VHH binders against MCM-like protein MJ0961. Designs and how they scored, part 38

Target 1, 362 residues: MCM-like protein MJ0961, of Methanocaldococcus jannaschii (q58371r317to678)
Amino acid sequence: RNEELIETLNELGRKKNIIDILSNYLISQIKGYELVKKAIFLQQIKGAFKFLPDGTPLRRDSHILLITDPGIGKSTMLRRIARLFPQNAYASVTTATGGGLTAIVTREATEIGDGWVVKPGVFVRANEGTACIDELTVDKNVMKYILEAMESQTIHVNKGGINVKLPARCAVLAACNPKRGRFDRNLTVIEQIDIPAPLLSRFDLIFPLMDKPNRKSDEEIAEHILNTHIETATKDYKILGAIDIDGITVDEKLLKYYIIYARSCAYIEENQDLYLGEFDETKLIMPYLTDKAKKMIKKYYLEMRKLGEGDNPIPITARQLEAIIRIAEMHAKARLSDKVEDVDAEVAISIIDDCLKQVAYD
Key: E = the ipSAE of ESMFold2; O = the ipSAE of OpenDDE; V2 = 0.75 times the mean of E and O plus 0.25 times the DockQ between their complexes.

## First folded at step 22 (VHH; framework vhh_lunsekimig_d3)

Design S6 (from R2 with T97K S106T; at its last look DockQ between E and O 0.02; V2 from the best seeds 0.00; counts 0 for: pae O 6.3 > 2, grease 24.25 > 24.2, placed apart)
Fold by ESMFold2, look of step 22:
Parts: sequence; C-alpha cells; structure tokens
Structure S6 (fold): chain B 362 residues (1-362), chain A 121 residues (1-121)
Amino acid sequence: as target 1 above (362 residues)
Amino acid sequence: EVQLVESGGGVVQPGGSLRLSCAASGFTFRDYTLYWYRQAAGIERELIASIDTYGDTNYVKSVKGRFTISRDNSENTMYLQMNSLRAEDTGLYYCAKDYYDFLTGTEYDHWGQGTLVTVSS
C-alpha cells in the first residue's frame, strides 16, 4: 500500500504544471494571484537543509507578507494554512499578547507548593512549521515581539529560576490591511505599509492584493463555490472539493502526503535509508544548483544591483539573493527533482521580481 | 500607581457561598496572569487559584470543584466564586499579579491588601 502511494506521488511530480495545480487547490477560494498562491505553496515545501562548516544550519524558510484590501479572503486563507499541519499555528495580533506569541510563564499550585509552568506561544508551537499571523499592524508593541522572534528563532525564558531556550524556527505567513484600511490608488504601495523598516526587511516576499472590480465578478466566485458543492452532493460530504489529475483523485489527504514527500526529499532513494534508522538531518541529500541555474541567479542579482546605482527606489541586497536560492530549492523539491535547474531559477526570479515591481514601483 | 483592591469578604456559615472581586488599575490588565492566595492565622500564605492570559485556570486540591476563578478584561476585574465553604477556608484572601517580559526578562510581583473571609456558625 505504501508502494502504490509512492508511485502515485511520483506520477504527480512528473506533471509539468503540478505546482500550479496544487497551489490553486490549496488556495481555492481566491481566483487569480497565481504567483502568490505558488509562493505560499512553496513556503510549505521549505528550502534545502544546509550547514556551515561549524555545523550552524542555514535558514531554509522564507517569510511572506500579504497586504490586502478587506474582503479578499486573507483570514480564511491564513486559517487554512494554519490547519494544514499540526506544527502550523494561527494568531491574530488583535487578540494576541506578547506572551501569547512567545511564551507565558505562570505559577501553578501543586501538592508540594508553587510551581513555575512555561506555556509555549505561537512562535514556539509553530517550530519547524508556519506561523500564520493575521492583522500584523494593529499593535506596534506586539510587532516588537514578532520582530525579536523572527530574528532570534529562539524564545529564551529566564524567570523564577527557570532558564530554558525554546526553539522557534518557523516560516511566517503574515497579513495586514494598508495603513488607511484600504489601498489608495494615489499613493505607492510602500507609502501605505505601516510596518517599521527592521520588521519589514525580515519578509522575503511582500504581496499587495488590491480589490480591482474588473478582475473578477461575484458571479464567477459564486458559481465556482456552488459548482464545488453541487459536484460533491452525490458523494460523501467529506470529500468536498477534490480534483482529478489524469485519473488521480487529489484530496486534502493526498495533498498533505505530497507536501511531506517533497519537503523531506524522500523521493531521493539515498534518503530513504536515513528515515528507517536514526535520523541525522546533516546527511540528507538535497537538490543541488546546476551551473546554468547559478549563472542565471547571479546575472539577475548583478543586474538589479546595477539598477540600484540609479534612481531605483529599493536596491537588491544579499538577502534577496539568498531568498531567490531558497525559492528555487523549494520549487525543485516541489517537482520532486534532485537538481535545482534553470526552470526553478526562472520561477524564483519571477516571484521576487514581481514583488519588487509591485512594492517598489507604481 | 499599580493597585489591586480586594472586596467581597465577610462572615458566612459553613456550606455558604461568597464571591470575591479584585479590581485592578495602573497596568494593562489583559497582559497578566492573576492569582488568589489565602492566609490563615499563624500559617504562611498559600496559592489557591490562578488564571492566565488565555483564560486557563489552576486550583489547589483543597478548593478544586468548590472555587471558580474568572476574569473580565473589559472591567479590569478578577473574581473568585467560593461555594461549599468550610471552616478551614477562613483567612485573609489576596489577589496578586505576575509579569514576564520576554524582551527585557523583567518580572514583578504585586499584592493587594487582602479581604477577610470568616466561615463560622
């Protein structure tokens, strides 16, 4: 039965448009925004495990910020991503406290006397997963805790004789409204972002999602939702919204299996023995950058650095170069490849370039 | 500046009920874990109940099932509903708050003045 599942997953991975199909399936209630959906799907795949010579792990998560008009469906999408895996977590800054995001330390009664209890917050619960943070901009004091958690990836609790370090290595998927609640077409996107520069710089991808009346109609959205419900009415209610890909029925369960299969690089035969024994992540084989992919990424980076010498409002930094590499790695893994090829680099570049164009230019 | 003011104490017969209140001012109430302690004559204070910022509660064995701690963040008030009172529940009841800031590592303890509960026939 495992063998049939593996063959099914490998068959899915060979399809040219599989990433577009699965990203649209994951985020099905919103039409359009193909690059945004792809970026969020790739975030769930995660980058390659890599280490410096001293054993220090390199960052493999990319952070995404969505800036949306009301009614786009951002909260529904964040909750769907948060429920996708047990290690994903959701918080709204509107109701959150600094302790709720990081850690709460309380005294509790025991039969012997007072005891200190550490309760993990959202960033700790999302360790090795995704922290979905809604309404990011509504409380500036809470933003400070988010920045520190993202920078340190560790929550250090030092209270009442307790000295413990809680890992908080997670991807962040955050959402907010523009400064005035809705995008103003007379202003640039960057003028409408109410986020301090240190925190904003932690996001690799920043996507504005504007309510443009001519993009789609309420009728098209309503028909899509109704067709999904009508199609499944003659079947088990539990299989709402399954899709068919060349005779393979893809539901939420198979989607989860695919993401884990890609994330773990279990499709690479040499890695399979590691999962049967004592697991050592430093020994996992990851997709490697081909020379053509390296040259393509380097060329884009140097061209964008050259534009920064002129009137370009935002320069490309080493952070963007590293983000392009991570996204290319995610894309290679998502198509079950042992190589990061020029097609992966092209997608990574297109995602980063689209973000820069929308945020830095009008 | 920070104040915690207990009220609602009094004299009650065994098996009776009382509801204690703790009115808070001078700090952002919703950010803190809150506690009730009790002190009988001649013995040290004991923690009897706590409620954290998520609303999760904890009780000492001797009061579990009889006492209920709650908080109303909109009124900056914590409560202790005490049912099935016994003579050994007699004592001075204190509310307290605790605070831990992840960024600074700072912790503070603050206590109220106490409210007297007497259970006697």
Scores: ipSAE 0.177, ipTM 0.655, lowest interface PAE 5.0, mean pLDDT 82
Fold by OpenDDE, look of step 22:
Structure S6 (fold): chain B 362 residues (1-362), chain A 121 residues (1-121)
Amino acid sequence: as target 1 above (362 residues)
Amino acid sequence: EVQLVESGGGVVQPGGSLRLSCAASGFTFRDYTLYWYRQAAGIERELIASIDTYGDTNYVKSVKGRFTISRDNSENTMYLQMNSLRAEDTGLYYCAKDYYDFLTGTEYDHWGQGTLVTVSS
């Protein structure tokens, strides 16, 4: 075992604002959008493995929708995440078919004759990873497949004599433009989303990213872009430059290790031995939800439910509660904790609350 | 215990073909993405091919069109068919599972001992 690496990862986990630092580093190509970056970072860590008594796994993935004005760099973010891990995949709805998103059955020549072959689509390929879906609203016909995939977490193929159920347990990071291509400040964000309600409800987090001209911000963005281009010209664009965190040099590799380390909860001692043999993920110990965190989340949920009494464009349901729990779990894992504490709940609530406010009121 | 055992290496002339095998044990073979790496003398080990649990394959540019990775889940064996071999393909070939191995400090959870492929006239 690489004790040095583990120690380094553990040490990183103890650093102040490590999640903020690493999330920003993850998507360093784009200036700003810290909350979005944090959410995406946490999404990569994933929530806790949980199982129903019958052995059915509960969804541990958080789904994120980015609603963006043109030029914000959403595609860059999606592509960056798609390249982060082999289990991540990228697709644009403009170029994707229903089959391309799910699975395609094609006839191919085999040694024994023509046979049917199943080619996995994005959701299947992204099993246990993240499906990055760009231009989500471009084709409404394709959205039904996305909904099915997100809802069932499986892809069922029944064609050409092939009847198979493929796992598609993936997080979704999707991006789309407002209905009119740009945000209308006179309309709510919800009114500007051309996504069916059933699909929209599957997203835990919805981030409206508006391009608001601001001199200072624009200057910073411009400077960042220019510097990035300069750096790209001189360095391998495929490799993130290393950053120093209190004496620890973090490169892309270490970042990936950290994410996987957090995701797998390998920092929990009881889990370490599970990697020595046949790995059973169902046996992994995950951070447990503390009473304090539970209370905090419950309180917030109830308050939100109360506020939502009436004509709320986004109904607050148990799904939101689950989303908060998942994000809190992700956050706990991200700081390499064996428990979900009030600090994790607070961050989760903050993120959800921010999203809700923006979607409902802006 | 997880084991990966590579075989099939040897000496071949340029333009020749070899088929490598990776026999796997100690884990649920069908559930893992598998990889072929190679390491030439004096050069860092490089990823050359992958095959996921659904049979989707990926290749580095240098081997694309010449090499074919495949797997037989019933036999717990992964293969690398290498055609049109070149001198630059010479090296130790390793099979691996898992993408990140933070416990061992290596990129993959498990590596085989490797099998030597020598392409020479």
Scores: ipSAE 0.033, ipTM 0.250, lowest interface PAE 6.3, mean pLDDT 83
ESMFold2 (binder alone), look of step 22: mean pLDDT 78; pTM 0.769

## First folded at step 24 (VHH; framework vhh_lunsekimig_d3)

Design T1 (from S3 with T33Q Y99H; at its last look DockQ between E and O 0.01; V2 from the best seeds 0.00; counts 0 for: pae O 14.1 > 2, placed apart)
Fold by ESMFold2, look of step 24:
Structure T1 (fold): chain B 362 residues (1-362), chain A 121 residues (1-121)
Amino acid sequence: as target 1 above (362 residues)
Amino acid sequence: EVQLVESGGGVVQPGGSLRLSCAASGFTFRDYQLYWYRQAAGIERELIASIDTYGDTNYVKSVKGRFTISRDNSENTMYLQMNSLRAEDTGLYYCATDHYDWLTGSEYDHWGQGTLVTVSS
């Protein structure tokens, strides 16, 4: 144990606005969109470890789809998230095949002849991490592989004497352009999404990020373009500069430690001995949903069910209810709390509500 | 109609070079793993080089450093550059492809007819 590091991490977690600060630090490539940045940061924290009685893990990841105009900086941001941890991975559908995203089966020469070899794709390499998928809509055939990987979270290969199941339990951070390459203000957001409904429904959060030329000053546009060129040329997105948070110097390394500390729930006293001995994630203690938070989430769900019967093109379902719970768990963990409180539920609801309103009514 | 057509074989002196080509048609070339096999008289056909859809290559020990496999997805063509040829490289060289779709369990294999390489001592 590094006691000084742990004390520093705990001190950071006590700061009231720590999640806002760290999400903006991590995702500097995009100006504004604070809820989107928070959602992506929380995605890296992950939800609570949950298991069925037989040890089968329940989904703890939330999937995010960004639908963006060109020039927003999505590809740079996806690559930065992919580099954040060894278990994160990046792929562009433009260059990938369905096998390249999931698994390739190939013959390789050995001293005694040929043999079948399975090479993991991005979804397998991102197991327990985040798969960053750029240009999601450029190849419709590839989308079906993405859908199946997200649904099954396992790639089953049965070829040439090989019968293996490759785990692919990862969060997905995907990005694409609107149907016509750029948002058309004469159409709703939902009309401009070129993704089949089965795949679209697998994303818990769908965010439109518009380049708003008639809403941005010339100075803001110029500064964004210049910063993008500077970051790509200097590779500054690869190495984050340090920031000061109330006397604590936070660099990329400390940020990574904070995310892992929150993700693992190692800040919960009962879990600390588990990480020192033989690790068993089924015994981890997770933040629990308080009665007040539960009531808040239930009230929102029921209100949105009422609206969904009318004119909501994407009605709220049990899937969204589960997503709200996971996001609230992520937020509680990100502030190093052993409870999912009404403040966590409020943030989770705000994120989901923003998504639904942007897609359904924009 | 699926076709794999090898070319570039011939007679060459030891130490010489040849470049084999495998022109493909009738399938989505970029989705397939690609291979060169060779077969000498009395010997079972052996895999000597492979290249996957990422462009990553693998070679049998006897040809590593002397042979180079490559693919050009825009021309649907695979190549084998053979340098520093030896008498034991003599044989019939086949291009082959496969694709395994884990989603459906479907398997697709294609083989060429072969091109003869003779290294005269």
Scores: ipSAE 0.511, ipTM 0.829, lowest interface PAE 2.0, mean pLDDT 84
Fold by OpenDDE, look of step 24:
Structure T1 (fold): chain B 362 residues (1-362), chain A 121 residues (1-121)
Amino acid sequence: as target 1 above (362 residues)
Amino acid sequence: EVQLVESGGGVVQPGGSLRLSCAASGFTFRDYQLYWYRQAAGIERELIASIDTYGDTNYVKSVKGRFTISRDNSENTMYLQMNSLRAEDTGLYYCATDHYDWLTGSEYDHWGQGTLVTVSS
């Protein structure tokens, strides 16, 4: 059964445009926003496991910020992702406390007496998953916790005699509204973001999603929504929904398995043996960056740096380079490749470039 | 070890009602989707209802409006309320959960032993 599943997954991975197809399927409730969906899909796959010589893991998570006009369905996207895996979690800043986002330390009666208990917050719960944070800009007081989690991938708890670091190795998918609730076309996107620069800089991808009335797009959206309702009400509704990809029926379950399969790089033969015993992340083989991909990324980075020497509102730093590398790795994994190739680099560069253009010029 | 134990099956007349229960153990109940399947004689097992971690429910068309799937996370129990039962609803009913850890090689689905539902006059 597992063998059959693996075969199916491998076959899927060989399909043309599989990433586009699966990313759209992942968030099929919303029409459009293909690039955002792709980014989110890749985010779920995560980057390569890398370790420093001392065993410290490097960040493999890509953080995404959605800045959206009302009505675009950001909450729907976040909730969808939050429901995708048990390790994913959802929180709204409107209702979340600092403790709720990080950890709560409470005194509870134990069998041996009253003791302190640490209850994990969203970031801790989302360890090895994705923390979906809605309404990010509603309360600035909680942003420091988010920043800490994003930066260190740990939550530090120091209360009641408890001094511990909890793992919070999670990707962040965050959403917020523009400062004025809606985008002003006369202002840059950056001017309309009410997020401190240190926190903003932690996001690999920033997507401004503007609601622009367009008859054609509106019609398509309307049609999609209506069809979804009709299908739900009238059609022999497949409980989990499914799509057909060249004879392979892909449901939500298979999608999840694909993501996990890609994430763990289980498609690499050497990694299969690691699953028979105690799993050690440090032993996993990850896709390696090819020279061609490296050159491509390097070239782009240098070009971008050169452009930034002027009055560029967005500084290009080494963080962006790392972001490109991560996305390229994610893409390679998503297509079940043991190599990060030029195609992966190209996609990564494209995504980053699009984001930068939108943020800087719109 | 993941365990699923169905109960509540029996013989009922057409138009009658039954409530099935699935007691779960060995995993974090709240974090997983749950399913009801049924298998009629000579027919392949079919998914009839699902409930996700947020409580969203889905049904196959043949049972929609008659059956209600629910979960109690505090009791680690899933239910299937079956109303307006028909002869075609006769079969072995299974509860299931799906979770697969590719890192450990765990099975992606777990099943109970099933409970028999017979709808006959």
Scores: ipSAE 0.000, ipTM 0.233, lowest interface PAE 14.1, mean pLDDT 85
ESMFold2 (binder alone), look of step 24: mean pLDDT 78; pTM 0.772

Design T2 (from T1 with H110Y; at its last look DockQ between E and O 0.75; V2 from the best seeds 0.00; counts 0 for: pae E 3.9 > 2, grease 24.3 > 24.2)
Fold by OpenDDE, look of step 24:
Order: sequence, then structure tokens, then C-alpha cells
Structure T2 (fold): chain B 362 residues (1-362), chain A 121 residues (1-121)
Amino acid sequence: as target 1 above (362 residues)
Amino acid sequence: EVQLVESGGGVVQPGGSLRLSCAASGFTFRDYQLYWYRQAAGIERELIASIDTYGDTNYVKSVKGRFTISRDNSENTMYLQMNSLRAEDTGLYYCATDHYDWLTGSEYDYWGQGTLVTVSS
């Protein structure tokens, strides 16, 4: 059964445009937004395991911020991702507390005295998964917790005699509305974001999703929504119906397997034994960056830096370079490659470039 | 200024019921853990019930099944419904809250003045 599954997964990985197909399938509830879906899909695959000489893991998670007009379905996307894996978690800032985002330390009544209990918040629960944070800008007071979690990838608890550091290595998928609730076409995207610069800079990808009336797209969206409602009313609503990809039936289960398979790089022969046994991240072989890909990324980074020498609203820093590398790695993994090649670099650059253009130029 | 004000205490017969209230002010109520303590004469103060920011509740064994702690974030009020009261439940009941600032590492503990509950025949 496992062998057959692996064969199927490998076969899927060889299909043309498999990333586009699976990413769209992942969030099929929403019509359109292919690039966002692709980014989210890659985010779920995560980057390569890398360690510093001292054993400290490098960040492999890409953080995504969705800035959306109302009605685009951002919450639907976040909820979908939150339900994808047990390690994924969802929180809305409207209802979340600082402790709810990080950890809650509470006293419990015992016959022998007071005890302390630590309950994991969203970031801790989402360790090795994705924290989906909705309505990010509704309460600025909680943003500091998010920033801390994103920076350190840990939650430190020092209360009631408890002194522990909890791992919170998670990708962040966050969503918010523009400052005025809707995008103003006369303002830059950056001007319409009510997020502190330090927090904003932690996101690898920022997607402004504007509601632009378009008859064709609106019709497609309407049709999709209507069909979904009809199906929900008349049939056992399956969140995700199976699709056929060149004779392979892909359902939600298979999609999840594919993501995990890609994430763990179990498609690499040396990793198969590790994947089936005790999982040691330090022993996993990860796709390596080819010289061609390296050159491509370097070239792009230098060009971007040069362009940013002026009063650019978005500073291009080494963080952007790292983001490109991560996305390229994710893409290589997503196509089940043992190498990060020029194709992967190209896609990564394209995504970053599109985001930058949208944020800087509308 | 953080304030906790207990109310609802009084004299009740064994088997009777009381509902205590704790009105809170001066802080973001929803962000805090909430506790009921009691202190009987000659006995150390004991935690009897807790409710966290998730709404999860915990009770000491002696009150479990009889007492119910709840919170209303919209009213900034915590409650303790006490049923089937016993003589041993007699004491001064305190409302308490604590908050931990994750960024600074600072801990905050706040207490009310207490409300007296007397269970006597």
C-alpha cells in the first residue's frame, strides 16, 4: 500500500503544471488568485532543513500576508489551511488574546496547593505547521506577540516557577483589511497597511488583493459560488471533491500525502528510510542550490538592490534574498526535485517580483 | 488602576446556594486569568476555582460538582455559582487575577477585598 502510494506520488510529481493544479485544488473554494494559492501551497511544503554549525535550525518557513478587500474570501483561505493539517492553527485577532496567540499560564486548584499549567497558544500549537492569523490589524496590541513569535520562533514562559522555552517554528499566513477597510486606488498599498514596519518586514510575501469589478471574472466567481451552494444543498458536501489528473484520482488525502512527501523530501531515496523510521531532521538530504540557480538569484538581488538605492518604499535587504531562496527550495521540493534549479529560481523571483510590484506600484 | 470587587456573600443554610460576583475594572478583562480563592478561619487561603482566557475551568476537589466559575467578558465580571453549600464552605472568598507580559516578563497579581460566605444552620 505504501509502495503504491509512493509510486502514485512520484507519478504526480512528474506531471506538467502539477504545482499549479494542486495549489488550485488546495483552495478550490475560491475562484482565481492562482498566484496566492501557489504561494500558500509552497508555504505548506516549507523550505529546506538547514542547520548552523551549532545545530541551530535556519528558518525554513515563508510568511505570507494577505491584504484584502472585503468579500474576497480571505477567511475561507485561512480556515482551509488551518484545517489542512493538525499542526496548522487558526486565530482571529478579534477574539484572540496575547496568551491565546502565544501561551496561557494558569493556576490550577489542587488539594496540596496551587499548580501552574501552561496551555499552548496558536503559535505553539502551530509548531512545524502554519499559524493562520485573521484580521491582523484589528488589534494592534497583539501584534507585538506575533512579532516576537515570528522573530524568535519560540515562546518563552517564565511564570509561576515555570521557566520554559516552547518551540513555535511555524509559517504564518496572515490576513488583514486595508486601513480604511477598502483599498484606495489613489494610495499605495504600503500607505494602506496598518502594520508596524518591523512586523511587515517579517513577511516574505505580501499580496494585496483588490476587488476589481470585472464582468468576466465576476461571472466566473458567481458561477462558482452558486455551484458550491447547489452542491452543498443537494449532496453530501465534501469540502474537496476528488479531481482526475491524467488518470490519477487526487482527493484531499492524497493532496496531504503529497505535501508531506514533498516537505520531507521522502522522494529522495536516502530519505525514505529516515521517513519511515525515526525522523531526524539533521540527516535528511535536501535539495541543493545549483550554480545556475544561485547566479540567477544573485543577479536579481543585485539588480533589486540597485533599484532600491533611491527612496524606495520597500527596502530590499538580505531578508528578501533569503525569501527568494526559501521559495525556490519550496518549489523544487514541490516538484519532487533533488536540486534547486533555474526553473525554481525563476518562479521564486517571479513571485517576489510580482509582490513587490503590486505593493510598491499598486 | 486595577480593581476587583467581590459581592454576593452572605449567610446561607446548609444545602443552600449563593452566587458571587467579581466586578473588574482598570484592565483588559479578557486577557487575564481569573481565580476564586477562599480563606476559612485559621486556615491558609486556598485556590478553589480558576478560569483561563480560553474559558477552561478548574476546580479543587472539594467544590467540584457544586461550584461553577464563569466569566462574562462583555461585562468584565466573573461569577461563582455555589450550590449545595456546606458548613466547611464558610470563609472569606477572594477574587483574583494574574497577567503575564510575555515581552517584559512581568507578572501581575491582583486581589479583591473579599466577600464573606457563612454557611450555618
Scores: ipSAE 0.277, ipTM 0.703, lowest interface PAE 1.6, mean pLDDT 87
Fold by ESMFold2, look of step 24:
Structure T2 (fold): chain B 362 residues (1-362), chain A 121 residues (1-121)
Amino acid sequence: as target 1 above (362 residues)
Amino acid sequence: EVQLVESGGGVVQPGGSLRLSCAASGFTFRDYQLYWYRQAAGIERELIASIDTYGDTNYVKSVKGRFTISRDNSENTMYLQMNSLRAEDTGLYYCATDHYDWLTGSEYDYWGQGTLVTVSS
């Protein structure tokens, strides 16, 4: 029943560490990197619906780029995220065309003669969801289509009497390897990114994930070997095993319900009439940013701006400030809160700060 | 320089089979939609088969079930397998491409010179 499910979801949301547990559950194929896992989980929760005075929606998605050594499990994780919801989609740049990412326009025979047909690509199929893009750097010609899709969030087709506008408003979760296929410890992370600056600037979060097997303890090595053999033998990337959280059995289905519940803010009483499935997003009550959270975010932004005040480039921009706010909103929603509090701001700052320290100025 | 070169045409008896090839060069083959057209004497070219970058195919009613279009991106070659040939299949067979650049709204198309298929006893 809906009542029993809602009580279960609310009970889960009251757990102190629920976001840590669920992010590790969702992204089990990567060891460690708790902030990265949290960021990807929060990306699926999505930011608050907010609008400018003229009714224009503000951006609610954050874009994430992973730069990984081979064997970390990125492709399996991307495919798993892509299959999590019907509006998520996956493409590998190795096999994709510009049309496969955006739209293919072809001439086909119909009952009344031949005509032009538009077939949606990954960014259109991922509208209102997440586009998972693997092997981002293997074809530089395809990058221009990715950049344009991320910038415009729509495509216009005007060919053969067809004049159509296809929305492509999605979050991007992209992955690539370093320039030389594997991270080189003698180079900085930024030196090893083979992505043009215009495209790179579209990602709010850029995370390096490195494989360091020669520093594993005997116990850690044994656990990794056993888990790898179990995962590959069972092909469990499609199905997450159940876990117990204080007597509640959480499987993939309950996880999906939790994410949707958080995403829609259905835990807020004024929003609970979701039964019809038809509501005005402009009337949806969102978690509000408390003064304490606002002051924390402002303080961090101003401090980071001062680090670049001399003749150095500014290490943080207004885009990063907006990303911090969105991530704090995601975190508040993920814990089923009607308030964006200092604890949410702290997590958002930690995620952005960790990203900047590893890529932008460390 | 973009080139499309058809081959495999010839004279064949009714009910026979023929395999046409279209060798392509001078462009990124996998990015283009590919087509076979034919032109019988006294009429305009007609689209008979298409294959897109996903590998999805489409056929006109008169050839559906008898003709099979395919592509080999590693060899930059498109094929048309023609089975159960009929006298009305006689004509010049052209391979063509069509690429729509949604970024600019521009279209690009290229044509081969054609290969003759004659179905007669």
Scores: ipSAE 0.277, ipTM 0.716, lowest interface PAE 3.9, mean pLDDT 82
ESMFold2 (binder alone), look of step 24: mean pLDDT 80; pTM 0.787

